# Designs tried in a protein design chat: VHH binders against A disintegrin and metalloproteinase with thrombospondin motifs 9 (ADAMTS9). Part 17

Target 1, 201 residues: A disintegrin and metalloproteinase with thrombospondin motifs 9 (ADAMTS9), of Homo sapiens (Human) (q9p2n4r1735to1935)
Amino acid sequence: LPQNCKEVKRLKGASEDGEYFLMIRGKLLKIFCAGMHSDHPKEYVTLVHGDSENFSEVYGHRLHNPTECPYNGSRRDDCQCRKDYTAAGFSSFQKIRIDLTSMQIITTDLQFARTSEGHPVPFATAGDCYSAAKCPQGRFSINLYGTGLSLTESARWISQGNYAVSDIKKSPDGTRVVGKCGGYCGKCTPSSGTGLEVRVL
Below, E stands for the ipSAE of ESMFold2; O stands for the ipSAE of OpenDDE; V2 stands for 0.75 times the mean of E and O plus 0.25 times the DockQ between their complexes.

## First folded at step 8 (VHH; framework vhh_6fv0_2)

Design n4 (from m4 with S31D D56S D57S; at its last look DockQ between E and O 0.78; V2 from the best seeds 0.00; counts 0 for: pae E 6.2 > 2)
Fold by ESMFold2, look of step 8:
Structure n4 (fold): chain B 201 residues (1-201), chain A 121 residues (1-121)
Amino acid sequence: as target 1 above (201 residues)
Amino acid sequence: QVQLQESGGGLVQPGGSLRLSCAASGFTFSDYYMYWVRQAPEKGLEWVSTISSGGSSTYYKDSVKGRFTVSRDNAKNTLYLQMNSLKPEDAAQYYCAKDLEWYSGEPWDYRGQGTQVTVSS
C-alpha cells in the first residue's frame, strides 16, 4: 500500500488531487494529496472539525494603558483600545500539511487556510500587542479529533517578545490544544526544536 | 535622539489650575500619539491621557475626565495638559511620553524627566 502521495501517483497511476488511503506507521490513514499532476505532490490532513475549531489569531487591539489587564482579561469591543496593531491577522484551516517522513505538521503551509482579516497566521500560532500586564488576547485552536492523528508529548510552545505570556491547554489524548498568547508585543509558536509532531492513533 | 522636556509644574492650592507643556524634538512629532503619565511617591507610573497624532481624539483616565484637557500644537512640536480643579490626589511628577515605535521596550520608555505638580495640604 502507498506510504505517501508520490507513491500513490507512481503505483496507482493517479493524477487527480483527492483523498487517498495511505499506510502510515502500520495503519491506514486518509490523506488529501495535492499537486498530483506534478512530480511534487503534497500530503494534507483534512480537519473533521474544520475552520470553526482550527484557527490562529494575532489580535489587533492595543490598550491605551498597557499596564493594566482590564475586565479580568475578558475581551471587549468597547475597550479603551487602538485598533492599529499592523501585524494582526486571523487564519482558519480546513486542511493542514503533514511531513510524513518526520510526522510533523508544517504550520506555515496555508494552501488550505483562509485568512479572513489582516495577515496570514501560521497554524498553532497566536499573539498580540495588547498589554504588558499578563493579559493575552490572541487565540489559537487545534482540533485533530476524527483525523486519526494526535499530537505527541514532544509538541511544545515557546513564547517570545516583551512581556510575552501564554496559557496553553492540551487534552490528554493530544487531539485538542487551545492557547491564549500575547505580550507587549508577544507571540507563541511551536518550538522549532520539537516542532508539531503527530502520531497515528 | 528622542527628546521630551516637560515644564509648567509647581505649587497650587486645591481647586486651582495649572498648564503643563512638553517640548518634543528628534522625531516627527505630528506622526505620533502622545501620552501624559504621572507618578506619585512610592507608586508606579499611572496613565492620565492620550491624544491622537492630529489631535482630534482624546482619552482620559476616569478620575480626571472633565477636569483635564490634553492638546497639541504640531507646528510648535508641543504637547499640553490643562489641569483644572486640582485635588491632592493629582500631586505627582508628570511626564509626557511618545507612542511606542515598532512596539518594543518598556511602557512609556520614551518620556522626559518630568515636572512636579504639588497640591498644597
Scores: ipSAE 0.082, ipTM 0.555, lowest interface PAE 6.2, mean pLDDT 89
Fold by OpenDDE, look of step 8:
Structure n4 (fold): chain B 201 residues (1-201), chain A 121 residues (1-121)
Amino acid sequence: as target 1 above (201 residues)
Amino acid sequence: QVQLQESGGGLVQPGGSLRLSCAASGFTFSDYYMYWVRQAPEKGLEWVSTISSGGSSTYYKDSVKGRFTVSRDNAKNTLYLQMNSLKPEDAAQYYCAKDLEWYSGEPWDYRGQGTQVTVSS
């Protein structure tokens, strides 16, 4: 059985982009092969829960008073706030790229991401410039349930920026992660900088 | 080098008025939101007012709404704060502050020496 999309081409004579079953770490997984007409096809994992639970956001509103955290930190999009944070954006994901050699999600690949607002935001990334008072508003969500993959225990996030704070929760099985990140201005990104390590369930 | 110089403070009785000014230099004044902040004795810096780059939008601390008016003259690189109906709790050192660049410093790092406002009968 093929272990990557390039092997799919070799063994099956396939040239069309689509879902293929690959043997990954001893288990058969469904992988989307993109660029099958090229010599360098890429592997993607289709997210079962799609956009609703797989998104990354850099929140665009910022308080006029950066020293406060109103509403007990709850988001209020109707706030009388500044809306000039140029890094703001919202991206949702239907597929995520995976490096099958390193077993890492390539978070910066946005080929199958939809940016509905502002600037594209990498997978598993969030941030804002909302407040300096530990009041994170940026969000990200990861749901790998049904893909056959989960984040490893080593998966970590780093906070970057001024007054950067993060609140990240991961499910015991590693298939679900939600995070709130922000600062003045701050963000959270995977510790590896470019990817998140996953394992086969 | 960013320079901000506040003036106009003084001693007034409750209910009195003061007009603060802030002369700005060392940066393109018209490109930045500007702030008024104040620090009362034994208290930290607190936000008072914000005005947009062009001056079309103004924002105020709740306790000063209706009494204070922020404005700016970009041609003169000057920020103003008209303070009416002053209360004893308004007594503080008032600072003019420049908006920060992204990922640069702490809120209101760029501020002047301040001007003292005292409210007493």
Scores: ipSAE 0.703, ipTM 0.902, lowest interface PAE 0.7, mean pLDDT 94
ESMFold2 (binder alone), look of step 8: mean pLDDT 81; pTM 0.823

Design n5 (from m2 with F108W; at its last look DockQ between E and O 0.71; V2 from the best seeds 0.00; counts 0 for: pae E 6.8 > 2)
Fold by ESMFold2, look of step 8:
Structure n5 (fold): chain B 201 residues (1-201), chain A 121 residues (1-121)
Amino acid sequence: as target 1 above (201 residues)
Amino acid sequence: QVQLQESGGGLVQPGGSLRLSCAASGFTFSSYYMYWVRQAPEKGLEWVSTISSGGDDTYYKDSVKGRFTVSRDNAKNTLYLQMNSLKPEDAAQYYCAKDFDYYSGEPWDYRGQGTQVTVSS
């Protein structure tokens, strides 16, 4: 059985983008092969729960009084806010790219992402410019359930920026991660030292 | 270079009024939101009021709503704070602040000496 999309082309004679079963780390995994018309196809995982459960956000509202954390940290549309943070964006994901050599998610590949507002935001990242008082509003969500993959325990997030703060919650089985991240201005991103490593279930 | 110069403070009785001014230079004043903040002795900076770049939208800390009015004159590069019905708790050094251009270490970009408001017995 093929172990990457290039082998699918070579061993199966397939030339179309689509879902294929690959032998990855001794187990069958369903992989979307893109760019099959070329010499260097890429491997993606189709997210069973899609864009409603897999998204990244840089929140666009900024408090007029950034020394406060109003509403006990809850988001409200009627906040005393400026709605003009130019770095803001929201991206949702139907598929994510995986590097099968390193078993890491390539968070910056947005080929199967939709950016519904503002700037594209990489997978597993979030941020804002809302408050200097540890009141993060930017959210990301990862749901790998049903894909045959989970995140390993090695994955770590770092916070960057002034007053940056993050609150990252991982499920024990590694299929769900949610984060709230922000600052004045701040973001969170997977550490380059650990990357965003997955294992085959 | 950004310069902000506050004036108009002084000593008033409770219930009195003051009008603060902030002369701005070194940036395109009409392009920025502007803020009034204040600091009492041994306390941190406290937000008082915000005004949009065009002057159409104003925002106030709850304790000053109905008593303070922020305004601006973009032709004169000047920000104002009309303070009525002053209370002892309003006594503080008042600063005007420019919205940040770039990432900064502080919530507001203020650079002036401030102007003292004192409300006596």
Scores: ipSAE 0.054, ipTM 0.546, lowest interface PAE 6.8, mean pLDDT 88
Fold by OpenDDE, look of step 8:
Structure n5 (fold): chain B 201 residues (1-201), chain A 121 residues (1-121)
Amino acid sequence: as target 1 above (201 residues)
Amino acid sequence: QVQLQESGGGLVQPGGSLRLSCAASGFTFSSYYMYWVRQAPEKGLEWVSTISSGGDDTYYKDSVKGRFTVSRDNAKNTLYLQMNSLKPEDAAQYYCAKDFDYYSGEPWDYRGQGTQVTVSS
């Protein structure tokens, strides 16, 4: 059985983009092969839960008073606040890029991401410029359930920026992660920069 | 170098009025939101008002709404704060502050020496 999309081309004579079953770390996984007409096809994992639970957001509203955290930190999109944070955006993901050699999600690949608002946001990334008072509003969500993959225990996030704070929760099985990140201005990104290590379940 | 110089403070009785001014230089004044902040004795800096770059949008702390009016003259690089119906709790050192640049430091780092407002009968 092929172990990557390039092998799919070689073994199966396939040239069309689509879902293929690959042998990854001893298990058969369904992988979407993109760019099969090229010499360098890429592997993607289709997310079962899609956009609703796989998204990244840089929140665009910011308080006039950065020293407060109103509403006990709850988001209020109707706030009388500034809406000029140019880095703001919302991206949802139907597929995510995976490097099968390193077994890492390439979070910066946005080929199958939809940016519904503002600026594209990498996978597993969130931020804002909402407040300096530990009041994160940016969100990200990861749901790998049904893909056959989970984040490893080594998967970590770092906070970057002024007054950056993050609240990140990962499920015991590593298939689900939700995070709130922000600052004035701040964000959270995977500690490796552009990748999140995954394992086969 | 960013320079801000506040003036217009003084001693007034409750119910009185003051008009603060802030002369700005060292940056493109018309490109920045400007802020008024204040610091009362034994308290930290608190936000008072915000005005957009062009002056079209103004925002106020709840406790000063209806009493304070922020404005600006971009041709003169000057920020103003008209304070009416002053209350004892308005007494503070008032600062004008340049909008915060991302990752440049602390909020309201770019502010002047301030002007003292005292409200007493």
Scores: ipSAE 0.684, ipTM 0.892, lowest interface PAE 0.7, mean pLDDT 94
ESMFold2 (binder alone), look of step 8: mean pLDDT 82; pTM 0.826

Design n6 (at its last look DockQ between E and O 0.02; V2 from the best seeds 0.00; counts 0 for: pae E 11.7 > 2, placed apart)
Fold by ESMFold2, look of step 8:
Order: structure tokens, then C-alpha cells, then sequence
Structure n6 (fold): chain B 201 residues (1-201), chain A 120 residues (1-120)
């Protein structure tokens, strides 16, 4: 059985983008092969829970008084805020790219993402410029359930920026991660040292 | 290493047109969203336009929508911005970028820029 999309093309004579079964780490995994008409096809995982459970956000509201954390950190549209953070964006994901050699999610590949507002936001990242008082509003969500993959324990997030803060919650089985991230201004992203590593189930 | 080089700026009358180019090297250009940003003197960076890795999806700041068109040629590793109906408010240094960093961190992957001047 082929171990990547280039082998699917070579061994099976396939030339169409689509779902194929690949042998990865001794297990069959359903992989969407994109760019099969070229010499450099790419491997994607189709997210069973799709856009509603797989998204990344940089929140666009900034408190008039950034020394506060109003509403006990809850988000409200009637906050004393200005909607002027130019880095704001919201991206949701139908598929994510995977490097099958390293078993890393490539968070910056947005080919199968939809950006509904503002700037595209990489997978597994979030941020804001809302408050200096540890009041993160930016959110991301990961749900890998049903894909045949889970995140390994090596996946770590770092906070970057002034007053940056993050609250990352991981499920024990590695299929769910949610994060709240922000600062004045701040973001969270997977550590470049650990990456966003997955294992086959 | 990542390198981006903008060109095509110049002096134009209000209502005129310019086409900016951005030559990219040192990365797999076709795998990345690409961005145009601009900076007027003594102002911060302002997002202008975004294009998806395949070129099929484009996004614009509201003030340029309908006047500016972003495009790319992945075979030539080149990003373009067609600017029509230029206004004095569009005068700025224009940069292409491989990534946007929230807060304009100095390690942003952008070029040195090309100047657009709009005057009568």
C-alpha cells in the first residue's frame, strides 16, 4: 500500500485529487491527496467534525481600558471596546495538512480553510489585543476525533507578545484541544521546537 | 532563506493605475497565503489584501475593494497587486508578506517595499 500521495500516483496510476488509503506507521489512514496532477502532491486529513470544531481566531475588539478584565473574562458584544485590531481574523478548517515523514500538522497551510472575517489565522493559533489584565479572548479549537489521529503529548504551546497569556486545555486522548489566548497584544502558537505532532490510532 | 522583493511603485495622478509585483524565493511559494500591507509615513502597517495559496480566494480591506485586485502566478513565484482608481489616501510604502504577525513583530517575512505616490 502506498505511504504517501506521490506513491499513490506512481503505484496506482491515480491522477485525481481525492481520498486514498495510505499505510502510515503500520496502520491504514484515509488521506486526502491534493495536487495529484503535479509532481508534488500534498497530504491532508479531512476533519470529521469540520469547521464548527476546528477554528482559529484573533479577536478584534480592544478594551477602552486595558487594565480591566470585565465580565469575569466573558466575551460581550456590548463591551466598552473599540473594533480596531488590524490583525483580527477567523479561519475554520475542513482539512489540515500533515507531513507524513515527521507526523506534524502544517498549521500554516490554509488550502482547505475558510476565512470568514479579517486575516487568515493558522490552525491551532489564537490571539487578541484586548487587555493587559490576563483576560484572553482569542480562541482556537481542535477536534481530531474520527480522523484516525491524535495529538501526542509532545505538543506544546507558547505565548508571544506583551502581557501575553494563554489557557490551553487538552483532552487526555489527544483528540481535543481548546485554547484562549491574548494580550496587549499577544498570541499563542504551537512551539516550533515540538511542533504539532500526531500519532496514528 | 525567505526573500521577497517588491517593485512597480511610482508617481501617479489621482484616478490612475499601478501594478505592483513581488518576486518570492527561498520557500515553496505555492503553499502559502500571501499578503499585501502598506505603511504611510509615521503610521503603522495596514493590511490591504490577502490571496490564498492556489489563488482562488481573495480578500480586501474595505477601502480598496473594487479598486484593487490581488493575483499570483505560482509558476513564476510572483505576487501582484493591480491598483486602479488610486486616491491620495493610497499613497504609502507597499510590502508583500509571507505571513502576518499579530502586532507587526520585526521578524515578519516582508520585503523592503515599493513606494506609491499619488499627487495631482
Amino acid sequence: as target 1 above (201 residues)
Amino acid sequence: QVQLQESGGGLVQPGGSLRLSCAASGFTFSSYYMYWVRQAPEKGLEWVSTISSGGDDTYYKDSVKGRFTVSRDNAKNTLYLQMNSLKPEDAAQYYCAKDLWYSGEPWDYRGQGTQVTVSS
Scores: ipSAE 0.006, ipTM 0.180, lowest interface PAE 11.7, mean pLDDT 85
Fold by OpenDDE, look of step 8:
Structure n6 (fold): chain B 201 residues (1-201), chain A 120 residues (1-120)
Amino acid sequence: as target 1 above (201 residues)
Amino acid sequence: QVQLQESGGGLVQPGGSLRLSCAASGFTFSSYYMYWVRQAPEKGLEWVSTISSGGDDTYYKDSVKGRFTVSRDNAKNTLYLQMNSLKPEDAAQYYCAKDLWYSGEPWDYRGQGTQVTVSS
């Protein structure tokens, strides 16, 4: 059985992009092979829950008073806030790229991401410039359920920026992660930078 | 280099008035929101007022609303704070600050400040 999309081409003579079953770490997984007409096809994992539960957001509103955290930290889009944070954006994901050699999600690959507003935001990343008072508003969500993959125990996030704070929750099985991140200005991103380590369930 | 220089502080009696100024240089002043913040003894920095880049929008701490007025002259790269009806609780070191923090310190782009003392 093929172990990557390039082997799919070699073994099956396939040249069309699509879903293929690959043997990954001893398990048969469904992988989307993109660029099969080229010499460098890429492997993607189709997310079962798609856009609704796989997204990354840099929140765009900023408090006029950066020292406060109104509404007990709850988001209020109707707030009297500055709305000029140029780094703001929202991206949702239907597929995510995986490096099958390193077993890492390539979070910066946005080929199958949809940016509905603002600037593209990498997978598993969130941030804002809302407040300096530990009041994170940026959100990200990961749902790998049904893909056959889960995040490893070593998967972690780092906070970057001024007064950056993060509240991240991961499910026991590693298939679900939600996070709130922000600062003035701050973000959270996977500790490895562009990669997020996964394992086969 | 970003430089901010506050002036206009002093000693006044309760009910008195002061007008603070902030001379800015080293950046495009007209492109940035500006802030007034203050620090009283044994207290942290607290926000006082915000003014938009063009000066059209102004915002104030509740306790100073109706008494303080922030303004700016972008042609002169100067920020102002008119303080009327001053109270003892207003006594503090006042700073003007640039929009974003880059050095990890609270309002790291601020001047040396100017002292406001309110006492009978």
Scores: ipSAE 0.019, ipTM 0.356, lowest interface PAE 5.4, mean pLDDT 90
ESMFold2 (binder alone), look of step 8: mean pLDDT 81; pTM 0.818

## First folded at step 10 (VHH; framework vhh_6fv0_2)

Design p1 (from m2 with Y102S; at its last look DockQ between E and O 0.33; V2 from the best seeds 0.00; counts 0 for: pae E 3.9 > 2)
Fold by ESMFold2, look of step 11:
Structure p1 (fold): chain B 201 residues (1-201), chain A 121 residues (1-121)
Amino acid sequence: as target 1 above (201 residues)
Amino acid sequence: QVQLQESGGGLVQPGGSLRLSCAASGFTFSSYYMYWVRQAPEKGLEWVSTISSGGDDTYYKDSVKGRFTVSRDNAKNTLYLQMNSLKPEDAAQYYCAKDFDSYSGEPFDYRGQGTQVTVSS
């Protein structure tokens, strides 16, 4: 079986974008091949749980009093807030790009992301400019269940920015990650040293 | 160079009133949100109120709502705080603070020297 989308073209004579089974690390993996009419098609994984469970957010509210964490960190629409953080955005994902040589998710490829508010936000990132009191409001969610992939145990996040803070929770099987991230202003992103490495289940 | 000078503090009885002023210079005052904050002995800075750059939107901590009124005069580069029905818990050093250009510093660190408000019989 083909090991990448370029081999699908060569071995199967296929020229249409679509789902194909590839042999990856000795196992079958369903891969969406995009750009098949070109010489450099790209590999994507279709997210079975889709947009509702795969999203990234930079929260747009900023507290008037950034020295507090009101409501024990719960989000409230009626906060004493400015709704003016210009970096704010919300992106959700139907597919994510994977580099099959390194087995890493390419978080900055937004080809199959939908940005419903503000700026595009890379996969597996979140942030805000809400509070200096360790009160993260930005959220991301990853659900790889049913894709044939899981995150390796080496995947980790780093906080960046002034008063940056993150609360990252990973499932034992590596298919689910949720995060709360923010600062004054702050974000979380996968560490450049580890990236977002996946394995075939 | 940002310069903020507070004035108008003093001694007042419970239930009394004071009007604080903040003279601003060294920045385009009308482009920035402005804040009143206060500090009581052995306490950190406490946010009191916020006013938008044009003065149309005002915000208050709950314990001062209905008693304090923030305003600004952008032609005079001056911020005001009208304080009515003063209570002993309002006694503090009051500062005005400029909004940040970037959030690389500490909250409210662009503030003046303050003006003391004392509430006693």
Scores: ipSAE 0.274, ipTM 0.703, lowest interface PAE 3.9, mean pLDDT 90
Fold by OpenDDE, look of step 11:
Structure p1 (fold): chain B 201 residues (1-201), chain A 121 residues (1-121)
Amino acid sequence: as target 1 above (201 residues)
Amino acid sequence: QVQLQESGGGLVQPGGSLRLSCAASGFTFSSYYMYWVRQAPEKGLEWVSTISSGGDDTYYKDSVKGRFTVSRDNAKNTLYLQMNSLKPEDAAQYYCAKDFDSYSGEPFDYRGQGTQVTVSS
């Protein structure tokens, strides 16, 4: 059985992009092979829950008072704030790239991401410049349920920037992660900077 | 390097007035929002006022609205805070602060040594 998309080409004579079953760490997983007409196809994982639960956001509002966290940290459209953070954006994900050699999600690959607002935001990344008072507003959501993959225990995030704070919650099985990140200005990214380690369930 | 120098503080009686100044250098002053913040003894840093880069928009802490007026002279790289009808609770060390620049990554908390405002009868 093929272990990557290149092997799919070799063993099956396949040249079309699409879903294939690959043997990954002893289990059959459905992997989307992209670029099958090339000599360097890439592997992607289709997210069952799609855009609604797989997104990354850099929040664009900044408080007039950067030293406060109003509304107990809750986001409000009527905040005393300005919308001028140039790094702001919202990206959602239908597929994510996986490096099957390292077993890491390549968070910076946005081939199957949709940026609905502002600038593209990598997978599993969030940030803002909302406040310096520990009031994160940027969000990211990961839902790997149904993919056969989960984040490993070693998967972690780092906070970057000034007054950066992160509130990240991971499900016990590692298939679900939600995070709020921000600062003045700050963000959170996977510790590797470009990837998240996953395991086969 | 960013330099900010506050001045104009002093001792006044309740109801009195002071005008603070902040001399800025080391950055393009006219490109940044500027802030006034203050810190009273045994209290945290609190926001007082914000002024936009061009000076067209101003914002104030509720407790100082109608009494304080922020302004700026971009030609002189100077920020001002006119404080009228001063109250004892306004007593604090006052600082001017530079806004964050997402491109330069400079921190928000650039501020000078501050200037002391004391309000006492």
Scores: ipSAE 0.584, ipTM 0.861, lowest interface PAE 0.9, mean pLDDT 94
ESMFold2, look of step 10: ipSAE 0.263; ipTM 0.689
ESMFold2 (binder alone), look of step 10: mean pLDDT 81; pTM 0.809
OpenDDE, look of step 10: ipSAE 0.534; ipTM 0.829
ESMFold2 (binder alone), look of step 11: mean pLDDT 80; pTM 0.803

Design p2 (from m2 with D101P Y102D; at its last look DockQ between E and O 0.36; V2 from the best seeds 0.00; counts 0 for: pae E 12.9 > 2)
Fold by ESMFold2, look of step 10:
Structure p2 (fold): chain B 201 residues (1-201), chain A 121 residues (1-121)
Amino acid sequence: as target 1 above (201 residues)
Amino acid sequence: QVQLQESGGGLVQPGGSLRLSCAASGFTFSSYYMYWVRQAPEKGLEWVSTISSGGDDTYYKDSVKGRFTVSRDNAKNTLYLQMNSLKPEDAAQYYCAKDFPDYSGEPFDYRGQGTQVTVSS
């Protein structure tokens, strides 16, 4: 079976975007091939749990008193805060791009993402400018269950920015990751040195 | 180059009043939220007050609510803090800031050198 979307074009004579079965690291994997009418098709993984469980957020509210962590860190509409963080955004993902040579997710490819408010936010990224008191409000969620992929142990996050903090929880099987990230102003992103590496289950 | 200059501190007895000023230059003052913060050796840096860019919204640390009033004059690029009913716990070096304060204590363009408020023993 083909090992990438370009081989699908060559071996099956296909030129339409769609789901195809590829042989990846000796395992059968369903891959969405995009750009099949061109010389540069791209490989995407369709997320079985969809955009409700795969999203990235930079939270838009800033506390009037940035030295507090009110409500034990819970998000509330009645906070003493203002919605003025211009870097804020929310993106959700139906598919994510994968580089099959490196087995890494390309977090900045947003072709199959939906940005419902503010600026686009890369996959596996979250942040805010809410509080300097270890009170992260930005959220990201990853759910790879049912895709045939999981994150490897090399997938690590880096915190960036003033007072940046992160709280990232990974499931034992590597299919679920949730993060709370923020600062005044801070964010977390996957490490560029190790990337967001996946393995075929 | 951002510059902030605080003034108006001094020695006052308990229950007295002071008015602090902060002269701003090197940025578009009227576009920024402005902050008052203070530092005492035993307490470190503390946020005191925030004012919106237009001056319509003001916010205060709970212990100073009803005693302190923040204001601004965007035509003069000046921030103010009226401090009434002063208590010994209010004694500190007071700074104005354009951005969130840096707890390191090193001077930065986002705050000035500060002005000392001393409340009599």
Scores: ipSAE 0.006, ipTM 0.193, lowest interface PAE 12.9, mean pLDDT 85
Fold by OpenDDE, look of step 10:
Structure p2 (fold): chain B 201 residues (1-201), chain A 121 residues (1-121)
Amino acid sequence: as target 1 above (201 residues)
Amino acid sequence: QVQLQESGGGLVQPGGSLRLSCAASGFTFSSYYMYWVRQAPEKGLEWVSTISSGGDDTYYKDSVKGRFTVSRDNAKNTLYLQMNSLKPEDAAQYYCAKDFPDYSGEPFDYRGQGTQVTVSS
């Protein structure tokens, strides 16, 4: 059985992009092979829950008073806020790229991402410039349920920027992660040291 | 480089008035929101007021509303804060601050040396 999309080409003579079953770490997984017409096809994982539960957001509202956290930290889009944060954006994901050699999600690959607002935001990333008072508003969501993959315990996030705050919750099985991140201006991203490593369930 | 220089502070009695000024240079003053912030002894830096680049929109800390007025003269690259009915709790080092770049991540990094306001009977 093929272990990557390049092997799919070699073994099956396939040249079209699509879903293929690959043997990954001893288990059969469905992998989307993109660029099958080329010599360097890429592997993607189709997210069963799609855009609704797989998204990354840099929140665009900024408090006039950056030293407060109104509404007990709850988001209120009708707030009397500045709406000029240029880095703001919202991206959702249908597929995510995976490096099958390192078993890491390539978060910066946005080939199958949809940016509905502002600037593209990498997978598993969130941020804002809302407040310096530990009041994160940016969100990200990961749902790997149904893919056969889960995040390893080594998957960690780092906070970047001054007054950056992150609240990240991971399910026990590693298939679900939600995070709130922000600062003035702050963000959270997967740690570059370990990457966003996944395992086969 | 960005330079801000506050002036106009001093000692006043409760109920008195002061007018602070902030001279700006090293950037296009008229393109930026400007802030007044203050820091009292043993307290953190707190926001006082914000004014939009054109001066059309002004915002105030609740405790100073009705007493303080922020304004600006873009032709003179100067920011002002008229402080009336001063209270002892208004005593602090006052700073003017430039609007933050989106990537700086540090609130009020671009501020001057400040001017001292003391309110005492």
Scores: ipSAE 0.143, ipTM 0.563, lowest interface PAE 2.2, mean pLDDT 91
ESMFold2 (binder alone), look of step 10: mean pLDDT 80; pTM 0.805

